VH-VL binders against q96il0. Designs and how they scored, part 161

Target 1, 167 residues: q96il0
Amino acid sequence: APERGAERRDTAPSGVSRFCPPRKSCHDWIGPPDKYSNLRPVHFYIPENESPLEQKLRKLRQETQEWNQQFWANQNLTFSKEKEEFIHSRLKTKGLGLRTESGQKATLNAEEMADFYKEFLSKNFQKHMYYNRDWYKRNFAITFFMGKVALERIWNKLKQKQKKRSN

## First folded at step 5 (VH-VL)

Design mn31 (framework fv_pabinafusp)
Fold by ESMFold2-Fast, scan of step 5:
Structure mn31 (fold): chain C 167 residues (1-167), chain A 120 residues (1-120), chain B 112 residues (1-112)
Amino acid sequence: as target 1 above (167 residues)
Amino acid sequence: EVQLVQSGAEVKKPGESLKISCKGSGYSFTKYWIGWVRQMPGKGLEWMGDIYPFDSNTTYSEKFKVQVTISADKSISTAYLQWSSLKASDTAMYYCARLGPYETSHMDVWGQGTLVTVSS
Amino acid sequence: DIVMTQTPLSLSVTPGQPASISCRSSQSLLHTNKYTYLHWYLQKPGQSPQLLIYRVSNRFSGVPDRFSGSGSGTDFTLKISRVEAEDVGVYYCMQGTEYPHTFGQGTKVEIK
C-alpha cells in the first residue's frame, strides 16, 4: 500500500510510528496517539544513577509498550481491512457504489454491521484471549519488579540513615 | 428498452493499444455496476472486473488487474476496457454486462460482445 | 478463489426428456447476509450469455418454468423438465459470494 512518489516516513520496524520527546526531560514523557495503534507512547526518563534493577524494570516496561503497540497496530489494520472488504461486498451486493453523492465513503447502518462485528469478535476471540493472558503476565512481571525497586530504595534509605546514626 | 451496445470488432498487432466501449441505454446508467467478461476462442467465461459508473469504483480479478484498465464516462453512459500493450493471448470475445438491482451479483443484461483479434 | 466445477461437461438429450446439470463450489456460497449468490447462464451458439436463474432458484424474467434451480452450501443443480431444441447451448454456473467472481467450466447441451 505505499504511496507512489511519497517521501520516506520514519516508521518503526513493526509498523508503529515513533515520536520525539522534549530534550533533557526529568520525567516520563507521554506522546500523541500513534497513527497505527491509536495508543499514546511513553518515553521513559533515565536517571543519572540508575541501578541495574531500575534499568531492568525500565527495559521491561519499554519492551511491553512496544509489544502492545505492535499488537494493536496490527489488529487495527486487520479490522480496518476486513471492515472495508465487508462494506464493499455488501454495497456491491446491493448494486451500490462505494461513495455517497457528497463524495464521502459509503457506510452500512448499525443493523447491517452487527453481523460483521459479531463475526470479527468470534473469529478473533482466541487471539484476544492470548493477548489478555500475555498482557496480564507482562504486567505481573512489571509489578513484581516495581516492588523489588521499591524495596531496593527503602533498603538504600535505611543504609543511609544507619550510616548517619553510627557517626 | 434496457440495452448495452458494444464497439465493433478489432484487429490489432502485438504491442498496440486498444480501448473498447460499452454504452448503456434505457436505464439509469450510474445506478448499476458494469462487468467485463472474457471468452477465449472455444473456451468458457472469465470474469475480469467491474465498475460502478457513479464514482468509477472498480474491482478486478487479480489475473486481469495488471493487463487491463476499466473506466467509465457517466456523461455519455459508456464503460471502457483498455489495454496499453496487446498480446496475442488477448485474442478473445469481450462482453460487458449489467449487474441487476438490490441483492445482486448476477448479470441480467449483456452486450453483443466485441471480438478482439491480435495477430502479427 | 472459489473454484466452480460442473458435471457433466456435455450431454445429449432427446427432445422432451429431462436434463440435469450439477455445480459444486470449493467452499460454501452462503453469504453472511444469508443470501446464496449462485447464478445460471445459458450461451446459445453465436449469442451472448443470458441469465436463466439467479440466487439459486429465482427464474429471471421471460425464462420458461421448465427451468428450475436448487441447492445450498456447495452443491447446486439446474434442471430442465422437458428439453426443447431452443435450449441447446452451453450452461454456466457462477458464484458472486466472494471476489473474484468465478464461472464453472460450462456444460454443453445438445439434442439427439
Scores: ipSAE 0.000, ipTM 0.441, lowest interface PAE 25.1, mean pLDDT 80

Design mn32 (framework fv_pabinafusp)
Fold by ESMFold2-Fast, scan of step 5:
Structure mn32 (fold): chain C 167 residues (1-167), chain A 121 residues (1-121), chain B 112 residues (1-112)
Amino acid sequence: as target 1 above (167 residues)
Amino acid sequence: EVQLVQSGAEVKKPGESLKISCKGSGYSFTKYWIGWVRQMPGKGLEWMGDIYPFDSNTTYSEKFKVQVTISADKSISTAYLQWSSLKASDTAMYYCARGNEFYDKSPFDYWGQGTLVTVSS
Amino acid sequence: DIVMTQTPLSLSVTPGQPASISCRSSQSLLHTNKYTYLHWYLQKPGQSPQLLIYRVSNRFSGVPDRFSGSGSGTDFTLKISRVEAEDVGVYYCMQGTEYPHTFGQGTKVEIK
């Protein structure tokens, strides 16, 4: 688990931090979607004989998950806030109330919302581009370390086989 | 209209406690960070810390971590900066300011008018 | 902590003339997310600071186009193409890339 004192992390919404794996879990566990990021968190099993290389891989995966969760939680909050502001602004411009005559929440049609989506995507294009670059960078690093861990495990199995043959 | 309104000027003696406030209006208070910035008389700006009102998550400058407590009450859209025991060196103008994104807690896009705190015997 | 250094510390400008303020950081402000969190603020006499430029070169709402920001890595510049009387005050750069957030010393701009 990430240490509060070890990292200057931006905090994730509370839903992520309260996820716990089932009791007596001996493998990684995938939780329900976080209410803010809508991403499923992974809780990593820590074996008693974890190698330094395995620890590095696990921490890299945990850090990547936290970064990813925070990015999408922030993006979803920003989107919801700006969408709400856009709708309210347009309704005010039209002289309409926030609720319909039937008491339902007033909404804009798809054509009106298209302007908002275009502006939001354009405004956030560079942010999303850099997110994608970092996401691929992180996944390439994870794949690289997964390869190293696999090689370590193969070598350990070969050592074990050699020792078994000597008996 | 986005506004941050701070509590009035305070004159205190060393050793006294103090809690100043920053009330947000014209926006969704829980969706933005509130930062606190100190400006000593005739000096520049110093970031003290910030809070995300939705969950009261705080980040402090190491220099201010022991000196002050930052809190928020989202039910009344108000953030607070508190001292348990004031020192003469706490004499300064204190600003609250809104951070415009969760990750990008800076830039501070809207600022309160400031609260002047004077600590003298 | 990242140290922010502004030059000059004081500047007297004739109205209509350009002004340039430099800000240098002790380390790169490029975040791992590839954004550069360098912002410029103006504090007019007796007033609160106000945001002028965010993330190097983006003008905040209502900021006149005579203000522009540029730079990368550790070297940043704020330019005012034609200084007006209302531009008098102290200009601050700030980094948001790492905690703690840090400000430059400030540059005082006065009218000659």
Scores: ipSAE 0.000, ipTM 0.457, lowest interface PAE 18.8, mean pLDDT 80

Design mn33 (framework fv_ebrasodebart)
Fold by ESMFold2-Fast, scan of step 5:
Structure mn33 (fold): chain C 167 residues (1-167), chain A 120 residues (1-120), chain B 108 residues (1-108)
Amino acid sequence: as target 1 above (167 residues)
Amino acid sequence: QIQLVQSGAEVKKPGASVKVSCKASGYTFNRYYISWVRQAPGQGLEWMGWISVFSGETNYAQKLQGRVTMTTDTSTSTAYMELRSLRSDDTAVYYCARDSTYKLGPFDYWGQGTLVTVSS
Amino acid sequence: QAVLTQPPSVSVSPGQTASITCSGDNLGEKYAYWYQQKPGQSPVLVMYHDTKRPSGIPERFSASNSGNTATLTISGTQAMDEADYYCQAYDSSTGHWVFGGGTKLTVL
């Protein structure tokens, strides 16, 4: 039964992450696939002396990860719910119950399910096009800031060498 | 609590421009688009355009192309809609709405509306 | 370029079923959305993705979308349901959202 906020709930989990990096880790850590999105989350290491630019890059990567997980959790749940609605609707139209005599879920044959897959693909094709566009834009932004951080680190090393030489 | 709060009513003369603001709170601003919708007195809803907060990409209704500009300020979580060369038939209540176009979601939260009156 | 057509008005007695249609070319191949608007208020989402109901919207509201026609159905219509109703769909060819002309539901 669809409810207000159901689509946002479909992008869950919101709130607490279930994984943490091992103790003494000085690097990013990759966790198990999320229950809803089936994507592996990355836990980002935060250096003690993180620069504002490094923080901006990290937050951009974290926000992009959350956006990506939210999209795929929503997509997976939408597919599952609409598939069930389609099956139930067609069974009702045919005068059949939702369960077989043996208590198993009643199913449609492959020919009937082809109608659902075609409809779902048609309705969601543009959604996937916008997702891909945004995904490319986000990765371009991350790559750009990675370059800026790399240049900052090079500059800081050069500045440190100059200080050492001037002493 | 998710909320969109719009600027106050405006009275403009024909040929002037108006800029309506929409301040968002209670959610991650750059994860959603903002759509603008207007409604002339006693008339239906008319979609004006959307803006992607993350990218700044816009898409405007054909009738308004060349007269409308949509922008956002992510530091204040505020969206703006500027309409130029105002005519009497631009008199309407202007709404901002949270838009999930990227996932074909609904306009789930709306601003309270801003009345723009164009009169001589 | 897409146009969504709604009847201008629908009248029902309290407790009866109201049916509001929204017609558009190949609308059943798109998601349909429905909004309720009461005088002096902002629109409120009542149905989305053809058949889905937001939290807080009574079970009396249901919807369908097939072929060229989407339908909003209000069973056991109450005086509080009196409002303007708008359908909406996304035109993928232009990237534009399109609203129907609106239907005034009168409950007498």
Scores: ipSAE 0.019, ipTM 0.658, lowest interface PAE 7.3, mean pLDDT 84

Design mn34 (framework fv_ebrasodebart)
Fold by ESMFold2-Fast, scan of step 5:
Order: sequence, then C-alpha cells, then structure tokens
Structure mn34 (fold): chain C 167 residues (1-167), chain A 120 residues (1-120), chain B 108 residues (1-108)
Amino acid sequence: as target 1 above (167 residues)
Amino acid sequence: QIQLVQSGAEVKKPGASVKVSCKASGYTFNRYYISWVRQAPGQGLEWMGWISVFSGETNYAQKLQGRVTMTTDTSTSTAYMELRSLRSDDTAVYYCARGHEFIPTSMDVWGQGTLVTVSS
Amino acid sequence: QAVLTQPPSVSVSPGQTASITCSGDNLGEKYAYWYQQKPGQSPVLVMYHDTKRPSGIPERFSASNSGNTATLTISGTQAMDEADYYCQAYDSSTGHWVFGGGTKLTVL
C-alpha cells in the first residue's frame, strides 16, 4: 500500500527557474489597450523562486506602468474635455450648430484647431516637462536594476559551474 | 518646509454638507496627488479618494460614490473635499495627504486633520 | 473590498524586537506601506515600497513583504515607538487604497 499511487510524475524541465521552461507558458502577458491611456498593460510573470532583486525590479516596472498609465489617462481625458469645450465655444461664437448637414459632429478646420493645440501645449508645458524628467529617471532606474538582475543571473550560473568543478 | 494646513473643526446637522480645505506650501502643488483619509473616533484609517491636481481627475472609494467631491484651486494651492448628506457615522477626523508625483503611490506628508462632528 | 488584517495589539519590553504583521491575499505582489500614528497626531509614513525608510526614520525600523504577509520590525524598541501602526497597499487595477485595521504597540 505505501507504494500505490502516481509513481511517475516529473515536473517541467526547469521548474521554478528564473528562465521560463520551453514547454510552459511563463512569460509576461500584454493586455488590450486601456480606454483612457491607450497603453497596453503588461501582466508580469512571477517565478516561484523570485529573488529579492528580481521582485524589486518587477515592482518598479509595475509602479512605472501605473504611473505612466495614470499620466496618459489624465492627459487624454483633459485634452478631450478641453478640445470639446473649445470646439463648442468657437462654433457658438460663429452661430453654427454642433452637427453637420450629414448629422455628424461638427469640427473646426486645421487652422482653427492650431490655436487650441498651441494653448493646450503652453498651458501644459510644465506638466510635460516634469513627465519627461520623471520618465527618464524611471527608465534609468529600471535599466540599472535590469543590469543588476542580469549580473545576479550570471553570477549564479558561474557559482553552479564552480560548485561542479570544485567537487 | 513642506506643509499641508487644513481648515478648522466643523459641527454639522444630519443631512448637511461639509467642505474641508487643505492648503499646500513648500512644494510645487500641481506635481502631486492629494488623497483624503478619515478616521472615526477610536477607529482606524479609511481612504476616501484622491485627486490629480494637474488634471482634476478624481477616484473615490466605493462607499462614498455620489456623496463626495474633491476639487483643487491651483491659484491658492488649496485642495477641497466636500461630503454631502452627512450622517452621524460621518463623524471623524478628516486628513488630506500628499501622494507621489503623477500617481497616488504613497502618502508622505499629511495635514493636521479636521474634526467634523455630525450631531443634532 | 480587499481586506488587510493586523493584530489589534503587540506588547514588548524596552530594547526588545517588535514585529507587526499585515496579511492580505497576494500582498507580496503589491507594494506595502507603513504609517505610525501617536494619540492626537497625524499619521507619519515610516516605511514605503515594502522595505524603504523615509529620511528621518531610525534604522531600527525595517520591513519585509512576501507571499500574503508584510511585516514591520522594530529592533531595540524604545518608549517613543509606542503608537498605532497601519499597513497600507495600493490596488493598481482599481486605483483604490486599502488600510489594515491597525496595531497598537505598547512598550512596557
């Protein structure tokens, strides 16, 4: 009786390795674009033996993704709202209706819209400047930790080989 | 010195509205989120929502949807939280807190709190 | 509504190590934050991003976050560390914050 049961059950080739086993899906997944930010979210794969350094990198990438998505969602919502208000204001000033003869939403021509874009960009200059600065800072940090993770993986491979060579 | 200074204590009747202010100083106001947190007497912290100062976008706790409104006035570097249809269980100390730049990832600077008492 | 569970109280003698836990489903996959609140005062951020200390927070404060449990550890606990401690996590999918129920630390 003690021997009865599933006697032959080997796990996937590399198990909980930091590198995904070829047989199993174990990589990051990219979702559909967010309604407001237009950015595709990345769902990060979490290995069972994730090192503290790998966890720090993953959380940093998740936080940066959240920051980036929120910034662009806010930017796009603000842009859409202000653009709509600008168009309505200008059409009202001209005594025009909000719909064309074909029943479509009335719009301004490119020359008229250039005024809105200039005002929007000027108004948001400081915000965009801060975004660019922080974007570079975050990408530097991510690249730095990616390098540290890569070095950790190389070191671990060397230690495995060293252990075999040392007995 | 980074500071958030809140308005004084309020006493309200059930069904009334209250509007708490939070004046920021010592940093660039439009770079950070402002979160609102309340604490009933003898109870724990309860998150109410956040507002993006640069965009005006808000996100409110499910339990408070329809009763709370968060706004800002960048000309005075002041954030506001208005709570409507007050009930006795809204009696609490209300805090504003500064979030991280562009996303509300932590609350690193807090106002002194505003006691709102709802009683007849 | 996600729930973070903390013990209501923890007691230690001066100089001993205090450990305050915070439990929630897959909490280790989120960043945990810790706040200290003394009677009549506003909360103070004492730990952020699981393990990091803000400037001005003593080195005796440390923290970890793995699996379902985040832990705040105070080594060589002093009388001045008496306070309520709250853990907090951010849910990026909803944009909502969740606080633990709080733990009263008593130094006897």
Scores: ipSAE 0.000, ipTM 0.487, lowest interface PAE 13.1, mean pLDDT 79

Design mn35 (framework fv_ebrasodebart)
Fold by ESMFold2-Fast, scan of step 5:
Structure mn35 (fold): chain C 167 residues (1-167), chain A 120 residues (1-120), chain B 108 residues (1-108)
Amino acid sequence: as target 1 above (167 residues)
Amino acid sequence: QIQLVQSGAEVKKPGASVKVSCKASGYTFNRYYISWVRQAPGQGLEWMGWISVFSGETNYAQKLQGRVTMTTDTSTSTAYMELRSLRSDDTAVYYCAREQVYSDKNFDYWGQGTLVTVSS
Amino acid sequence: QAVLTQPPSVSVSPGQTASITCSGDNLGEKYAYWYQQKPGQSPVLVMYHDTKRPSGIPERFSASNSGNTATLTISGTQAMDEADYYCQAYDSSTGHWVFGGGTKLTVL
């Protein structure tokens, strides 16, 4: 069904944007990419008679999404800040100002910037390895709970089928 | 308010085991790792290992392999560090610290420390 | 295994600049962290990611990390800065954290 919703962005202290789901939605809603993390957030539909197991799965998925958004918002911010610091430091070392004589922002050539990218990737290599490890563990947990919810739903349908036979 | 509160001081005989607890509050417990660090009297800081609260994955310092076990209980937001086959040179203040292995900050909050004395 | 070397002691007069070094092979290819510890207290994070200062740490604290040496610099050193300082870095080959041996800063 066609959905209309208002998106209101509010920045959390760690740089994560928030949004609101479309009104009267009966399905999960996927928003636009977050300004800071560049990831699309998901708002989960909450049925009126959500089981405890379904609630646990939904909360795990929501918590994992917030964790993922926080990580990438922070990583993107760190990259931008350290890049600017590197450029300023190298220009100072060369005796150059932060602006050219024409008033443009001073920049480093590709060879000089390659030093920064190499260093940044090297320093952050372990962070990404541990992020990936935790990301896999979180997705395994989500898949496991999705399986439990599926089994619960199958069991409930079988119980209803048996009850209809006895009635 | 973010806080890590550790169990009280212990005195043990050589060969015994000790289990130190670290109760976390004021944050989402499974979002962070917990590292353990010890400090012998008058000596420097020595890293012992970390545990991922979410996954239960651990990584221990080579010197302590086979003697240390780190666990967590998410229902009480508590981390545990058990050290076995205690020797006199294990006498130290043991700290837990909140760690983000994959973020900018590291060990940003510490417990108050637990003195473990190993004596005959 | 990574080893981080710090001078055991550094002394400065009040108002002077203190410099505490931390040396390790290719340390500049890793992020360096710094902790302050006063007697009977837990360590406190004072610097992270080489040059960044946590909220609540005075701006007179600064740091650098290049080549084999990371340096913690305290400008206009005050009596309250007297403490033990530890550097720390991650060894990606083992997944282990490594602390320096510590430096006792004495302010006259």
Scores: ipSAE 0.440, ipTM 0.770, lowest interface PAE 2.6, mean pLDDT 86

Design mn37 (framework fv_ebrasodebart)
Fold by ESMFold2-Fast, scan of step 5:
Structure mn37 (fold): chain C 167 residues (1-167), chain A 120 residues (1-120), chain B 108 residues (1-108)
Amino acid sequence: as target 1 above (167 residues)
Amino acid sequence: QIQLVQSGAEVKKPGASVKVSCKASGYTFTHYWISWVRQAPGQGLEWMGWISTYNSDTNYAQKLQGRVTMTTDTSTSTAYMELRSLRSDDTAVYYCARGEKYVSDTFDYWGQGTLVTVSS
Amino acid sequence: QAVLTQPPSVSVSPGQTASITCSGDSLGKEYAYWYQQKPGQSPVLVMYQDYERPSGIPERFSASNSGNTATLTISGTQAMDEADYYCQTWDSNKAYVVFGGGTKLTVL
């Protein structure tokens, strides 16, 4: 059973928490949302006769996906950590405990949390600006290469038709 | 305090392999990419490749394709760079560098460097 | 493969403004980064994303990126600024990092 199980089961190639697509996929595969980034990863299909241009596009898309997932995983972890620290700090300032009388986590009201959100957004404004700039640069590059690949495929298809007529 | 600490200097013969380590501390290892950059004596900086500590995806310089392998060990917060089939022109100081958070192509912290000497 | 070209050396007198250029077609659409390296030491990031300065880098360091040329400017240059300076960018076609050849700054 184990002998065939390895051929049928998909596992993360280099990590316990990594998503792994079905084997022998003939198209790009979309996985479940990542625990930290909340983004769905895409595994890119690699054609048997991948051109150098197609490889460049795929690598650019993979690198952009990794960058995007890393950004949002970092952002979400930072947000959660700083939110918890802010809540604890404010409860301490008020002389309140971390737990309510019912044993639940003590929370701040929406008005109090507005201070945290304003501070977090202000502090992260430059990071979000850089993210947006990099995101647009990367999408421009990807779109440009997608256009090149499309033209290459059209040209190859036209060459195939011309060769068929010559034979 | 953010630090990248590399393994010590090595002397190798042509045809051998070398594996340099880079131990990260003071930050969450999986949140930043690691690049490897080398510098031959009296020469400029040459990028070798980078590895995502998040998903282990790699991209290597075309010149080094087939000779270099980059890996990570998340349990020890350590990145590795192995260079095979060494030549005399591989003699260089090898650096690891951390990618800036949110931008993988920016190197905000560097290791101290590892001198690899290849001599016949 | 993207290529970045820097002058091999630049000389300035103490207190004067040093200007180091970095040219390459990729700089028209990609960020420029600058690193300072002193003899026997690791490179240190001095400017990132064209004109941003890392915390701890003196205000006398500034940079720009216009057309295909990025420029690192050091005003009121000091003896401690003597170093090799490297520019860096991203090659979107190859998905890899590119360094310039480096510029030796001498303060006499």
Scores: ipSAE 0.000, ipTM 0.454, lowest interface PAE 17.9, mean pLDDT 79

Design mn38 (framework fv_ebrasodebart)
Fold by ESMFold2-Fast, scan of step 5:
Structure mn38 (fold): chain C 167 residues (1-167), chain A 120 residues (1-120), chain B 108 residues (1-108)
Amino acid sequence: as target 1 above (167 residues)
Amino acid sequence: QIQLVQSGAEVKKPGASVKVSCKASGYTFTHYWISWVRQAPGQGLEWMGWISTYNSDTNYAQKLQGRVTMTTDTSTSTAYMELRSLRSDDTAVYYCARDIHFGTQEFDYWGQGTLVTVSS
Amino acid sequence: QAVLTQPPSVSVSPGQTASITCSGDSLGKEYAYWYQQKPGQSPVLVMYQDYERPSGIPERFSASNSGNTATLTISGTQAMDEADYYCQTWDSNKAYVVFGGGTKLTVL
């Protein structure tokens, strides 16, 4: 998806400040990327006669989405903060100001930035490993409950067919 | 038990600002968004805006744009609504209400209301 | 902005069926919600997603949404049902919540 970069709330058409699909949709809706996480939120369709099991599945999917959004929003914020701190520190070590003579933000060359990226990835390696493990665990749980919901729907359809035949 | 408890009544002069609080309890605060709705004496319900308790995204009613700010404090499970440049026609009972975060905009629990009176 | 129109008042005798209508173009594609408000009290959700009833709301409350008109129906109306009733929907174009003007139900 194209990076927008700007405040998504302020650029949304018709004053929309977040993902807001039609309420009577019969399917899930995917929104624009979140400002901080850069992930697309999903609005989950709620069936007319949602069972307790279906509700549990939907809430699990919603909670997993919130967890995922929060992880990446925090990670991106930490990355941006540490990147600016690194740039600021290196420029001061060189005796340079934070702004160029033209008034633009001073930057480091690609070789110097490679040091930051390597350090950031290295120290966050374990965090990313645990994120991936938990992400797969959550998706396994969702798949398991999706299977249970499918079985429930089959059973309910069988019950309805028997009712019609007894009439 | 799910509750939304609002701050007490306020009396303000025209041009002043008011900040109403709404403290949530009995549920996970970040899983439900908060909407603000006001009601002038003898009048109907008027929606003011909503705030996401997860990422602080807001959407405000067009008539209030530029005068209203909604915020949250997740550490205390509290939502706030600040209305600036108060006018006499802002005299109303202000309600906070709980809304599901992936948006049906149904309000299943409401605060008790906060009367804000704007008079000279 | 979407607009919802309700009659200002409806009167019914105890035990009779009360019907409160709510009309607006948005109701053809968006859900209707209903709130009860008694004097000096906060609104209470009585019906959601067109015809669903929250836990704790009596079975005599029902609702429908057909075309551009949503209807709240109270069967065997009781004195305790006397209140102001508000319908609500959603303006998907602006992401705004929209309330009807309210209907005062009087049980005589």
Scores: ipSAE 0.000, ipTM 0.477, lowest interface PAE 16.3, mean pLDDT 80

Design mn39 (framework fv_ebrasodebart)
Fold by ESMFold2-Fast, scan of step 5:
Structure mn39 (fold): chain C 167 residues (1-167), chain A 120 residues (1-120), chain B 108 residues (1-108)
Amino acid sequence: as target 1 above (167 residues)
Amino acid sequence: QIQLVQSGAEVKKPGASVKVSCKASGYTFTHYWISWVRQAPGQGLEWMGWISTYNSDTNYAQKLQGRVTMTTDTSTSTAYMELRSLRSDDTAVYYCARSPTYLKDHMDVWGQGTLVTVSS
Amino acid sequence: QAVLTQPPSVSVSPGQTASITCSGDSLGKEYAYWYQQKPGQSPVLVMYQDYERPSGIPERFSASNSGNTATLTISGTQAMDEADYYCQTWDSNKAYVVFGGGTKLTVL
């Protein structure tokens, strides 16, 4: 119904909430955030006459996206799991249940939560260091190949102009 | 490859207890809660409760409080649901299903179901 | 306890659009989820968090949640879509999973 689209403040609610690029897309398409990784997936456009450099860059970006999605999905699930278990443990120590008498989610104060965040970050320090190292390496490689592709496109355009002028 | 495989059908007398198992594979068992849902013949889905696979915390449907116990064995990635003091209206297919959230549950992967028949 | 109301049955012709509604006060603040169940089979999640579609579910399945009514829409309905459909939400007051009564979709 049009009314439902207007209520959601979206042009196409199903298209916004699902990763489904437009059928006639000639460019990269960015989808909504994944519920677990909270990262927006990218659907990469494949040109008909993709050069080997363009293909290498695209595959590198696709592989990096998959690696990043896997890392953050796992990290967020681990964080959420351990956060809820920490809250459960502290509430049980206080003699409280997971939910208040009204059914609302029981919470801890900011000071108590700070203890959890500090512990979580400390025990995951090495994992985050390896992630950052690999993230830097991947972004360096992507930037390098983006530069090569840009130069290739400039030279190809220059050659096209030369051929046109020669005619 | 993500699967929940349940134990076989059971026939019980009124007043007996039944314990259904649910073996998980293809994912990290402790990252998902397990919900139990039953369905009487020709009836709809009825939620029974959920269990945390990490710390064994449970929350049971009010109607089943005192009769149901949910447990897990992390070493075998198996969840269990025991229902006591069985009555004829407990005849149903019992499903286990995994939930990716702790507070707002939905069930993305379901077991094949276990038929429990309670008859005199 | 929160209650979700579904029509008991919906009939459509092949190729037509089927709409299954689910109504309840909790849907104004909680997500809706949809399950498909064929005879002798386990339920299958077909829509989650109001309008998200799991991998493997055809694009002809879509859903919405407006006000206190969630709707599952199947465009170009096929014979294989004939099944019982259940909506589900969360009862924040009791911290319970709540199912609708189910809708039998018949494709004639």
Scores: ipSAE 0.000, ipTM 0.460, lowest interface PAE 17.1, mean pLDDT 79

